# Designs tried in a protein design chat: VH-VL binders against c3mjb8. Part 18

Target 1, 104 residues: c3mjb8
Amino acid sequence: MRIKNKIKKRIIELIELAYITARKGDLELAREYIKLAEMYSRKGRIKIPLKYKRMFCRKCYTPLITGVTERRRIRSKILIRTCLICNWQRRYVLSRNKGSNKEN

## First folded at step 7 (VH-VL; framework fv_pritumumab)

Design h24K
Fold by ESMFold2-Fast, scan of step 7:
Structure h24K (fold): chain C 104 residues (1-104), chain A 123 residues (1-123), chain B 107 residues (1-107)
Amino acid sequence: as target 1 above (104 residues)
Amino acid sequence: EVQLLESGGDLVQPGGSLRLSCAASGFTFSDYAMSWVRQAPGKGLEWVSWISGKGYSTDYADSVKGRFTISRDNSQNTLYLQMNSLRVEDTAVYICAREDYDFWSGYYYFDHWGQGTLVTVSS
Amino acid sequence: DIQMTQSPSSLSASVGDRVTITCRASQSISSYLAWFQQKPGKAPKSLIYAASSRQSKVPTQFSGSGSGTDFTLTISSLQPEDFATYYCQQSYSTPLTFGGGTKVEIK
């Protein structure tokens, strides 16, 4: 369990580093950090926590920064996120008064 | 209730060092990014440094890069700013601020601030 | 670095007045704009984020608008406790930068 905890921490570290790197404008390096996080997740058989999984594009691995690398649209209680780099999209249904929202 | 309490401000000579602390309570400290913001006497606000929730990423204003180090101890709910090679122009009230995130809009923002601690750098 | 220019630097107003403060970014910042209130000798208080979203417990007389480069904070009916200095701040890119502040003084 110690090994899995270390891998989980490394995954979070890489995603945090990717986000700040992207905020500074280095999208290529940010993607490499995300790719490494995905590799650790796959090899360690540890799922990326939902909070961190929502921070990057699932197709091109670019960190999703609203108005910079992603567009957000809200239509009738549905949030649609679009990656501006590869046009990947994901939909989120607003869940009223029941904690967090569910992905579609 | 969210509380942020700064301490460590003092009178120090140019070239000296000082460590500031910000004690956090009322929330899960490790889930929030934190920043230090300063305000010189009679002047406006100036962002100094930022640290991610787990402490793996940091960022600094150019005026303090190489001289200041931001860090955190999530086990003690405390944010730190280590200040080295202090200059007269570093004289300011140093305030810690908590960064929150709104998933629906996608924006990060400061929601809570401490009251600040005064650092005076004088010859 | 993104420069934030506030206007006016100061204004005098009476209780009940509508007050408008503007903030201009040197480049487009989307909606990465926040507004803060600071009373003499006190820490800043967060008012608005994402250009137009009011923070918890912020009175309805405060509203924000704008996107891109031009932003406005409006106080629809100034109250005695609203005499303070107001700051805008961009969080689009680092370093985070603040406007120079607008002091709202009693006439």
Scores: ipSAE 0.535, ipTM 0.852, lowest interface PAE 2.1, mean pLDDT 90

Design h24T
Fold by ESMFold2-Fast, scan of step 7:
Structure h24T (fold): chain C 104 residues (1-104), chain A 123 residues (1-123), chain B 107 residues (1-107)
Amino acid sequence: as target 1 above (104 residues)
Amino acid sequence: EVQLLESGGDLVQPGGSLRLSCAASGFTFSDYAMSWVRQAPGKGLEWVSWISGTGYSTDYADSVKGRFTISRDNSQNTLYLQMNSLRVEDTAVYICAREDYDFWSGYYYFDHWGQGTLVTVSS
Amino acid sequence: DIQMTQSPSSLSASVGDRVTITCRASQSISSYLAWFQQKPGKAPKSLIYAASSRQSKVPTQFSGSGSGTDFTLTISSLQPEDFATYYCQQSYSTPLTFGGGTKVEIK
């Protein structure tokens, strides 16, 4: 289980690195870091924690930065996220804490 | 209650070194990115450095790059700032700040601050 | 680096007054703007994030507005505990930068 824990930590590290890289303006490199993290996730059979999985586009792997690479809209307790690069979209239902782990 | 407590500030000579600590309590420390912000006497706020929750990613203001190193020990819930080659203009109260995230709006922001620790660089 | 210009540098006001503080970014920062309050000898206290979102437990007399380059913090009815220095801060890109501060003093 030690190996899986190390791989999981590396996946999280790569996603954190991707996000800061994207914030500095290098979207192409950030996307490569996300692709690498996802490769480790798939080959190691390790789930990316939901918090980190929500930080990037599931279709094109671009980190989702509000107002830069992502648009967010809230309508009737539903958050709609749109990737501005590939037009990928995901809906989220509002929970008790003004948040939700449920996706449509 | 979220608490951040800085320590390590001292009087040091130009060219000297000093390590600051920020002890965190009341939350899962490893889930939050952290920053150091400083304030020179009678002056405004200046961001110094940032570190990700895991500690793998860091960032620095140009004025401290190559001289300061931010790090964290998630097992001890402690943030550090190693300051080398100190200059008179580094004299300031150094404050640690926690970065939170509002998923619904999509914005990161500082939500809690420590009280600060005074670093004086003088002959 | 993104420069944050804050105005005025200081102002004198009385309890009950409406106070307006302005912050201008050297380039568009969308809504990546926060406001902080600082009292002498104390750490900053977070007030507003995302240009207009009040942080938990921040009184309703504080409101933020603006987007792009021009932002405003409004205190609708100044209370005794509101005499402090106020700072804006951009988080659109690194390095994070603060305005020079606005000191709100008792008349």
Scores: ipSAE 0.697, ipTM 0.885, lowest interface PAE 1.1, mean pLDDT 91

Design h24Y
Fold by ESMFold2-Fast, scan of step 7:
Structure h24Y (fold): chain C 104 residues (1-104), chain A 123 residues (1-123), chain B 107 residues (1-107)
Amino acid sequence: as target 1 above (104 residues)
Amino acid sequence: EVQLLESGGDLVQPGGSLRLSCAASGFTFSDYAMSWVRQAPGKGLEWVSWISGYGYSTDYADSVKGRFTISRDNSQNTLYLQMNSLRVEDTAVYICAREDYDFWSGYYYFDHWGQGTLVTVSS
Amino acid sequence: DIQMTQSPSSLSASVGDRVTITCRASQSISSYLAWFQQKPGKAPKSLIYAASSRQSKVPTQFSGSGSGTDFTLTISSLQPEDFATYYCQQSYSTPLTFGGGTKVEIK
């Protein structure tokens, strides 16, 4: 029973729940779940896994659902993600490092 | 290689119960959401249920909600479908499907399917 | 629920033919559209996702197009192994729904 693993699983649970909640149209409640996940991450000193960190807007905390709450564009092997709620953008470049993708 | 193998299909009478299993191999099971899809004899495909990678979120078609329960055991690389209060209309081949995610496009999609297991509900 | 309508329900074709199958959603689904191939007695095989992205190891004769409500699967030059039933599927919202299928049979 490792406390760090329990906190990490709780973070993942909250982000998954936020995504489903946003899919059903409740963006405000979804943001609250993400904020709670961020709180567990900060207080537990556990980084949100990159896969799950990529599931929500870093500025407004809305889950990023392609074509619904975010837009994706690929230009010259660079992925540009845009949050349709707050207009936050982030660029991603495919790298040779483990995990295949690097955030810029 | 990715493999999905269903088992547990049987002949059962209306009102009965049955548990289906889908044994997964060749990948890290907990990284993937899974679904059950069914196909009645001579008919098309019908989505039944979905479960997230860690099992914290589930979803169901209205026709099975309250009667079927999807679950998974990530330590055994196995997906389950507990079917209760079975009806003649539940007669179908039940197929498990793996959901992948393409980060570049941002879309979730089924990429691998099992062979299916036949459930027949008849008196 | 989002209804998916496929046309035609069946078609007859010869090897080398260009085959077009259409799928219409009852509401806009953006590009949340996938195509699957199923041969008799076999499980479905995934062909296309995100309306136009080919899955790994899927032959180049298969292509998908469309967005919103109207989608097309094209087989540019039908091969003997392509005689099968094809299904579209939306993943925009739950419940996930499939089209009724299009049977591609030998002429």
Scores: ipSAE 0.624, ipTM 0.864, lowest interface PAE 1.5, mean pLDDT 90

Design h25S
Fold by ESMFold2-Fast, scan of step 7:
Structure h25S (fold): chain C 104 residues (1-104), chain A 123 residues (1-123), chain B 107 residues (1-107)
Amino acid sequence: as target 1 above (104 residues)
Amino acid sequence: EVQLLESGGDLVQPGGSLRLSCAASGFTFSDYAMSWVRQAPGKGLEWVSWISGSSYSTDYADSVKGRFTISRDNSQNTLYLQMNSLRVEDTAVYICAREDYDFWSGYYYFDHWGQGTLVTVSS
Amino acid sequence: DIQMTQSPSSLSASVGDRVTITCRASQSISSYLAWFQQKPGKAPKSLIYAASSRQSKVPTQFSGSGSGTDFTLTISSLQPEDFATYYCQQSYSTPLTFGGGTKVEIK
């Protein structure tokens, strides 16, 4: 339990560091941090929490910064996120007066 | 109801140290990033420091780097600012602010602020 | 660091007036701009984020617009409780920076 918590801590640290690094303009280094986080996730068999998983492109591993490395469009109550680096897209369904965050 | 309450402000000599606290209630503290913002008497707002909800990431204004340390105790719902090597120009009301995130727009923003605690650095 | 230039520094207005405050960033910040209201002796209150999104319970008389470098806060019909100092803030990059403030005072 303790070792899994330590690995989870490192995963979160790497993703937060990647986001900060990308905001400073170093996308290549940011992607390496994300790849390392994914490796720790796979080898440790620890799921990346959804909040952190949504911070990067699932195809090219670039941190998704709105208006910088990603574009967000809302059409017909669907949020479409587009990675501006590789054109990866993900759809999320909006509902009610508060949107839901269902994928595809 | 979201509440943020600062404490610890005092009169200190130049070169002295002080620790500020911000007690949070009414929300899951660890889900939110927090910042310290200061305002010198009669002046505008100046951002001081930021900490992630996890406490693993921090950032600082250049004017306080190496002197101030932001930290949090998620089990006690409390944010801290340890201030060392205080200067006269650090005199200000220090305010804690909560950062929220709107997933649909993709933007982070301050949504709640405390009332502030006054720090006076004088000889 | 991104400098935020806010204008005017102060203005005098009457209840019912349309008030416009502008904020200019020294470089493009996309829509990473927020507006805050502060009354004397009190903490800031959040009004607008993402340049144009109103915070919870903020009246529709407050509206924000702009993107890139030039931003505007409009109060379409000034109310007695709206006499305050208003600040813009960029959150595009750290350090987070604020405009110098615009004091809206009664004529």
Scores: ipSAE 0.702, ipTM 0.879, lowest interface PAE 1.2, mean pLDDT 91

Design h26F
Fold by ESMFold2-Fast, scan of step 7:
Structure h26F (fold): chain C 104 residues (1-104), chain A 123 residues (1-123), chain B 107 residues (1-107)
Amino acid sequence: as target 1 above (104 residues)
Amino acid sequence: EVQLLESGGDLVQPGGSLRLSCAASGFTFSDYAMSWVRQAPGKGLEWVSWISGSGFSTDYADSVKGRFTISRDNSQNTLYLQMNSLRVEDTAVYICAREDYDFWSGYYYFDHWGQGTLVTVSS
Amino acid sequence: DIQMTQSPSSLSASVGDRVTITCRASQSISSYLAWFQQKPGKAPKSLIYAASSRQSKVPTQFSGSGSGTDFTLTISSLQPEDFATYYCQQSYSTPLTFGGGTKVEIK
């Protein structure tokens, strides 16, 4: 649908804007943009594309900027991401398919 | 094969305007942020402007803010740079660059560059 | 703005030599540092990103190291096609800024 495509575009735009806003130091405003994107996703029944869903903390909604708001560690074939604001963690395991990543 | 091809460079008088294009092929254009980088004759590289994959977010070097506008047409796989109020100091080869992202490291970086198009601002 | 100071501005070397180029940021940039090669009349070619990650198809004689403010590009054994100008670039904050370049010339 046309409307669903418009909502998806707004979700993407809000997450891009949140990331840039966080890069410039305004974490509070960045979180509000992410919360708004989540609201559009929920009410519109549109999944946030995985690429964009991985750009923010699932617990506190802070955009995840490597070395700034996020710490990354790779051990064996596992990537561990840690939010430096709320200590949320997620593990990503290299699947049996080469170059594929799956959340654990 | 990823290709970026610039066009639109010309000789322009100070105060004039010019529009540059960068035609992209070989990849899903809307998935990538893009930048314009310039290089004056015999000088180093200078970043000019950046645009997000959707085209909604943009950023500019202070030297071009208010005079240049970056935009993109994702349906035509084309990046643009509208240059107004051109100055002699804007004389340079203008190059478009694609920004990729490595999920495992978490870093953004330029991976592909066009050949550039020469803009000369002279009376 | 973050200033990138590159050293040396130029150097002369022979095929087979080990070449080291340094880049210093005016403030900490973590590992937001990339290296590019440019030959006369041609577009830049991306070599290294995230301070030490080699881009696809880049030969193993190229390596990057460093974090924070001090970074190094090393060419372990210079080849004829490696005579070029090399640039570092920070992507920690906008505006994105490049070093002044290091010209690697034949001795």
Scores: ipSAE 0.766, ipTM 0.899, lowest interface PAE 0.9, mean pLDDT 91

Design h26H
Fold by ESMFold2-Fast, scan of step 7:
Structure h26H (fold): chain C 104 residues (1-104), chain A 123 residues (1-123), chain B 107 residues (1-107)
Amino acid sequence: as target 1 above (104 residues)
Amino acid sequence: EVQLLESGGDLVQPGGSLRLSCAASGFTFSDYAMSWVRQAPGKGLEWVSWISGSGHSTDYADSVKGRFTISRDNSQNTLYLQMNSLRVEDTAVYICAREDYDFWSGYYYFDHWGQGTLVTVSS
Amino acid sequence: DIQMTQSPSSLSASVGDRVTITCRASQSISSYLAWFQQKPGKAPKSLIYAASSRQSKVPTQFSGSGSGTDFTLTISSLQPEDFATYYCQQSYSTPLTFGGGTKVEIK
């Protein structure tokens, strides 16, 4: 459906805009763009693609910019992301498949 | 295999216009932000413009703001640079570059570059 | 704009030499620094990103280090194919800016 495709495009545009807005220092406006994207996702029954879902804090909706709004640590093959705004954390296990810990 | 191929470079007079294209293949084009970078003969690299994967967000170097427009056609896997009001100092090889993201480190970076297309602005 | 000062502008070296190239940012850029190699008449080739991460298929003789304002690219044992111009680039903020380049020439 064309409507669903338009909603998905709008979700992606809002998340990209949020990231850029946060890079320029306006975290509050960036969070509002993410909240709007989440609203379109919910109302339209469109999943936010994983790539874009990983771009913001799941708790406070601040875009996650390495060294600016998030800290990243790799410990014992686990990536730990910490939101510097609300202290939300998520752990990611580096792939068990060979090559996941190498430059590609 | 990732490929980026620029075209459209030509000899133009000051004040003229030109449109460059960068044909992308070997990857999902809409998933990647793209930039134009230029290099004047015998000089170093200079970033010109950036566009998000969706095409909704753009950015420009101050030297080209208001004169150049970056755009993309994700259905045709093509990046564009519309250049207006060209100046002698715009003479350069124009190269398109793909921006990737390493989720594990959290950094964006250029990973692939095209060969470039030469734009010469002279009388 | 963040200015990137690269030194030296050129150097002469022999095969097997250890080569170091430095890059200084006018303000802190964390680890938002990349290194590129360019051979005459060819497009740039990406070498290093995030100050120290080697890109896919880049030989181990290339290594990057540094954070904040001071960065170094090291070629541990120069090979014949390594004679080229090297550029650093910051991606911390727009406009993206490059260093002036370092030409690595045969002695």
Scores: ipSAE 0.745, ipTM 0.887, lowest interface PAE 0.9, mean pLDDT 91

Design h26W
Fold by ESMFold2-Fast, scan of step 7:
Structure h26W (fold): chain C 104 residues (1-104), chain A 123 residues (1-123), chain B 107 residues (1-107)
Amino acid sequence: as target 1 above (104 residues)
Amino acid sequence: EVQLLESGGDLVQPGGSLRLSCAASGFTFSDYAMSWVRQAPGKGLEWVSWISGSGWSTDYADSVKGRFTISRDNSQNTLYLQMNSLRVEDTAVYICAREDYDFWSGYYYFDHWGQGTLVTVSS
Amino acid sequence: DIQMTQSPSSLSASVGDRVTITCRASQSISSYLAWFQQKPGKAPKSLIYAASSRQSKVPTQFSGSGSGTDFTLTISSLQPEDFATYYCQQSYSTPLTFGGGTKVEIK
């Protein structure tokens, strides 16, 4: 339990660091931090929490920063996220309840 | 119910040190980034420092870099600001603020603030 | 650093008035703009984020608009409890910076 909690903490820390690194303009280093986090996730058999998994492109691993590396569009209660680096897209259905919960 | 309660403000001499605390309750503290914001008497708001939810990433205003250190203890739900080499210009009410995230818009923002704790630097 | 300029620095208004406060960034900040209300001796209260998104439990008389460099906070019908100082804040880049504030006073 303790070692898995430490690995989960490292995954979260790496994703936070990647986001800040991307904000400061270093997308290549940010992607490497995300890839390292994924490695810890895979080898440790620990799932990246949904909140943090949503912070980067699933195709190119660039952190998704609204208006900088990501475009967001809302049409008919559907959120469409587009990675501006690789053009990866994902759609999310808005629930009646406000917030980041896409399931309802 | 989200609550943020600051403490530690005092009268200190120039060159002195002080540690401020912000006790958080009503939410999972480690899920949120936190900031310290200050307000000098009769003046506007000035951002001082920021820390990520994990505590690994920090940032500072140039006026306090090298003198102030932001930290957090997620097991105690407490945010800290260690203030060294205090100057008269650091006199202000220091307020802790919680940063939330709206997934649908994609933006981070301050949603809750403490009441503040007064730091007076005077000889 | 991104400078935030608020206009006016103060204004006098009556209950029921429409009040508009403006905020200008020294460079484009997309929609990384928030508005806060502060009453004397009290902590700030968050009103608007992402330029136009109202925080929970904030009354509908408050609305925000704008993007890029020019932003506005509108109070459509001023209430007695709305007399306060209002601040804008950019979160596009560090250091985070606030406008100088707009004091809304009773006429």
Scores: ipSAE 0.663, ipTM 0.871, lowest interface PAE 1.3, mean pLDDT 91

Design h27A
Fold by ESMFold2-Fast, scan of step 7:
Structure h27A (fold): chain C 104 residues (1-104), chain A 123 residues (1-123), chain B 107 residues (1-107)
Amino acid sequence: as target 1 above (104 residues)
Amino acid sequence: EVQLLESGGDLVQPGGSLRLSCAASGFTFSDYAMSWVRQAPGKGLEWVSWISGSGYATDYADSVKGRFTISRDNSQNTLYLQMNSLRVEDTAVYICAREDYDFWSGYYYFDHWGQGTLVTVSS
Amino acid sequence: DIQMTQSPSSLSASVGDRVTITCRASQSISSYLAWFQQKPGKAPKSLIYAASSRQSKVPTQFSGSGSGTDFTLTISSLQPEDFATYYCQQSYSTPLTFGGGTKVEIK
C-alpha cells in the first residue's frame, strides 16, 4: 500500500516538474517527464488524478500552458482545448459542478 | 473558511538568518501551490518565491536566489521560507498567498492571502 | 523581467464616481493579468484574474478589460469601502511582477 502511495507521489512530482520546465522553455525535457509519469501510472496500475491528467497533451505529452502551448475556445458551453504543438483537441462540457469522476 | 497565518518575523542583523512560517487551514493544503510575496514599508508588492503542491518544484526571484529556500510540510499544513544572508533591503512584510486555477480559462491566480509577518534587517 | 507600469499613482474620487486604473506591460502577456485591492494595514484581496474574470464574491462594480500590453480596471460606481490601493500583476513569465499601485482617495 505504501509502494502505491510512493508511486502516486512520484507521478504528481514529475507532472509538476514538467509544467515548470515547459514554462521555462524546455518542451523536450518536459515531455520526457510526462512520459515517465505515464509509465509509472501504467506499470503501477495507479490512475493519474484528473487535475494532473488535464495538465498535458494526451497525444504528444507537451504540458498545456494557455496561450503558449495550447489554445482554448468556448462555444455554447463547450470548452475546446487545442495543443499548439500537435493539434490534439479535446472537448469539455461546462457545468455548475466540477468535472465528473468518469473523466479520470 | 480558508485561512493563512504567517509568523516568524523579527529584527535581525545584516548577514543573519530567519525562518518564516505560514500556517494554512480550511482547505487541502497539498492541492495548492503557494507563494511568498513581500512589501517593503511604504512600497508595493514584490514576488519572492513559489512552490508546487507536492513541494518538489520551486522558483525564486533573482534578488533572493541562493539566499532563500522555500519549502512546505504538507502533513503539518505549513509553508516555510528559510532566509539566509539577510540584507537591509530584505526588510519587508512577508505575506503567503495561495494559488488557485480556473480550468475553464486556463489561468493560475492568487485567491487568498495571509496578513503578513514583519522582517526588519538592521543593526 | 516584465515591467508593469500602473497609472495614475493616485487619484481622488467621490462616492458614485466611475474610476478607471490602467496597467501596461513592457511586453505582451496575453491575458495573464490580475488585480488586487489593499486597504491600509491589511492583506491584499484578489479581485480579477485572467484580465477580466471576477473572483468569487467580488462586487459587480469591479470589471477588468484588456489583453496583450494594455489593461484597465474599472469601478463603475465607487462605494465607501472601495477607497484603497489597487495593484495589477502579471503571471505570464517568472519572476511574477506587480504594478506600482494606484491609491484611490476620497475627494
Scores: ipSAE 0.724, ipTM 0.883, lowest interface PAE 0.8, mean pLDDT 91

Design h27I
Fold by ESMFold2-Fast, scan of step 7:
Structure h27I (fold): chain C 104 residues (1-104), chain A 123 residues (1-123), chain B 107 residues (1-107)
Amino acid sequence: as target 1 above (104 residues)
Amino acid sequence: EVQLLESGGDLVQPGGSLRLSCAASGFTFSDYAMSWVRQAPGKGLEWVSWISGSGYITDYADSVKGRFTISRDNSQNTLYLQMNSLRVEDTAVYICAREDYDFWSGYYYFDHWGQGTLVTVSS
Amino acid sequence: DIQMTQSPSSLSASVGDRVTITCRASQSISSYLAWFQQKPGKAPKSLIYAASSRQSKVPTQFSGSGSGTDFTLTISSLQPEDFATYYCQQSYSTPLTFGGGTKVEIK
């Protein structure tokens, strides 16, 4: 639907804006943009696309910028991402079938 | 295969305007952020402007802020650079570059470049 | 702005030589560094990103190293097609900035 697509567009805008805001050093404002995107996702019942969901911490909503707000560690086809703000972690396993990364 | 082809370069007088285009093919254009990079004759590379894959977020080098506007038409797979109030020092080959992302490492980087289009600002 | 200083600005080498090019950032940029090759009259070609990650189809003689402020591009055995100008670039902060370039010329 048209309404659904408009809400999805707003969600993407907010997440992209949050990421740039965080890169410029304003983590608090960036976090608020992500929280707003999550609110639109919940109220509109629209999934945040996986690409954009991977751009922020699922616990504290800080945009994840490698070496700045997150740490990445790779061992044996497993990627471990750690949020440097709240210590949230997520592991990703490279699939042997088609080489796709998956959350565990 | 990924292809980027710039066009629109011309000889323009100081104070004039010009619009550059970069036609993209071989990939899902809207999934990638894009940049314009320029190179003055005999000089090095200088980043000009960046636009997100969606087109909602843009950024500019201080030397072009307020004069240049980056935009994209994802339905036509085309990137644009609108250049106003051109100066002699804007004379350069303008090249479009695609930004990719390696999820494993977490880094964004340029992976493909166009051949460039020459803009000459002179009387 | 983050300034990128490359050295040397030019060098002369023979096929088979080991070539090293250095790039220094005016402040720490972690591993937000890329290397590009440019041949006369042509667009840049991406070689290395994240300081040490080689791009697809880039020959194994090219390698990158370093972190923080000091970075190196190494060509372990120079080939005829490797005579070109090489640029480093930081993407830690906007504006994105490039080094001044290193021209690798035939002896």
Scores: ipSAE 0.670, ipTM 0.875, lowest interface PAE 1.3, mean pLDDT 91

Design h27N
Fold by ESMFold2-Fast, scan of step 7:
Structure h27N (fold): chain C 104 residues (1-104), chain A 123 residues (1-123), chain B 107 residues (1-107)
Amino acid sequence: as target 1 above (104 residues)
Amino acid sequence: EVQLLESGGDLVQPGGSLRLSCAASGFTFSDYAMSWVRQAPGKGLEWVSWISGSGYNTDYADSVKGRFTISRDNSQNTLYLQMNSLRVEDTAVYICAREDYDFWSGYYYFDHWGQGTLVTVSS
Amino acid sequence: DIQMTQSPSSLSASVGDRVTITCRASQSISSYLAWFQQKPGKAPKSLIYAASSRQSKVPTQFSGSGSGTDFTLTISSLQPEDFATYYCQQSYSTPLTFGGGTKVEIK
């Protein structure tokens, strides 16, 4: 239990750090932090919480910063997120509660 | 009802230390990043420090880096600011602020503020 | 650091007036701009985020606009309770920085 809690802590720490690093302009290092978090997730058999999964591109691992590394568009009450680095896209249905992370 | 209540402000001599607390209620504390913002008497707002919701990452204004430490106890719903090596220019009302995130727009922003606690640094 | 310059530093207006406060960033901050209201002796109150999005329970007389470096807060019809100091703040990069404030005084 303790070791899995330490791994989960490291995953969260790395994803948060990746976002901060990307905001300071270092996208390469930010991607490496995300890849490391994914490695801990896989080897530790611990799911990345949805809130943190939403912070990075699922294809190229670049942290998604609105207006900088991602574009957001709303069409017919569907949010479309586009990674500006690799053109990865994902669609989200607009929730009445503004898409709170209830599954987490 | 979201509430933030600061405490710990006092009169301190230069070089002294002080610990501020911000008691949070009415929301899941660990889901929100928090900041300390200060305001010197008759002056504007100045950001001091930030901590992630998890407590695993922190950031500081250059003026306080190495002297102040932000921390949180998510089990007690409390934010802290440990202030060491205090200077006269640290005299200010210290206010805690909650940072929310609007997923649909993608922006972070302060949505709730506490009343503040006065720290006076003088002989 | 990104410097935020507010104009004017103070203004005097009558109830019902349209008031415009401007905020200029020293570099482009996209729409990472928020506006806050502070009354004497009170904590700040969040008004606007993402340059133009109103916070919960903020009256429609308050509106924000702009992107990049130039931003405005408009109070379409000033009310007695709008006597306050208004601050802009950028969240594009750390350190987070605030404008110097604009004091709105009722004549």
Scores: ipSAE 0.735, ipTM 0.887, lowest interface PAE 1.0, mean pLDDT 91

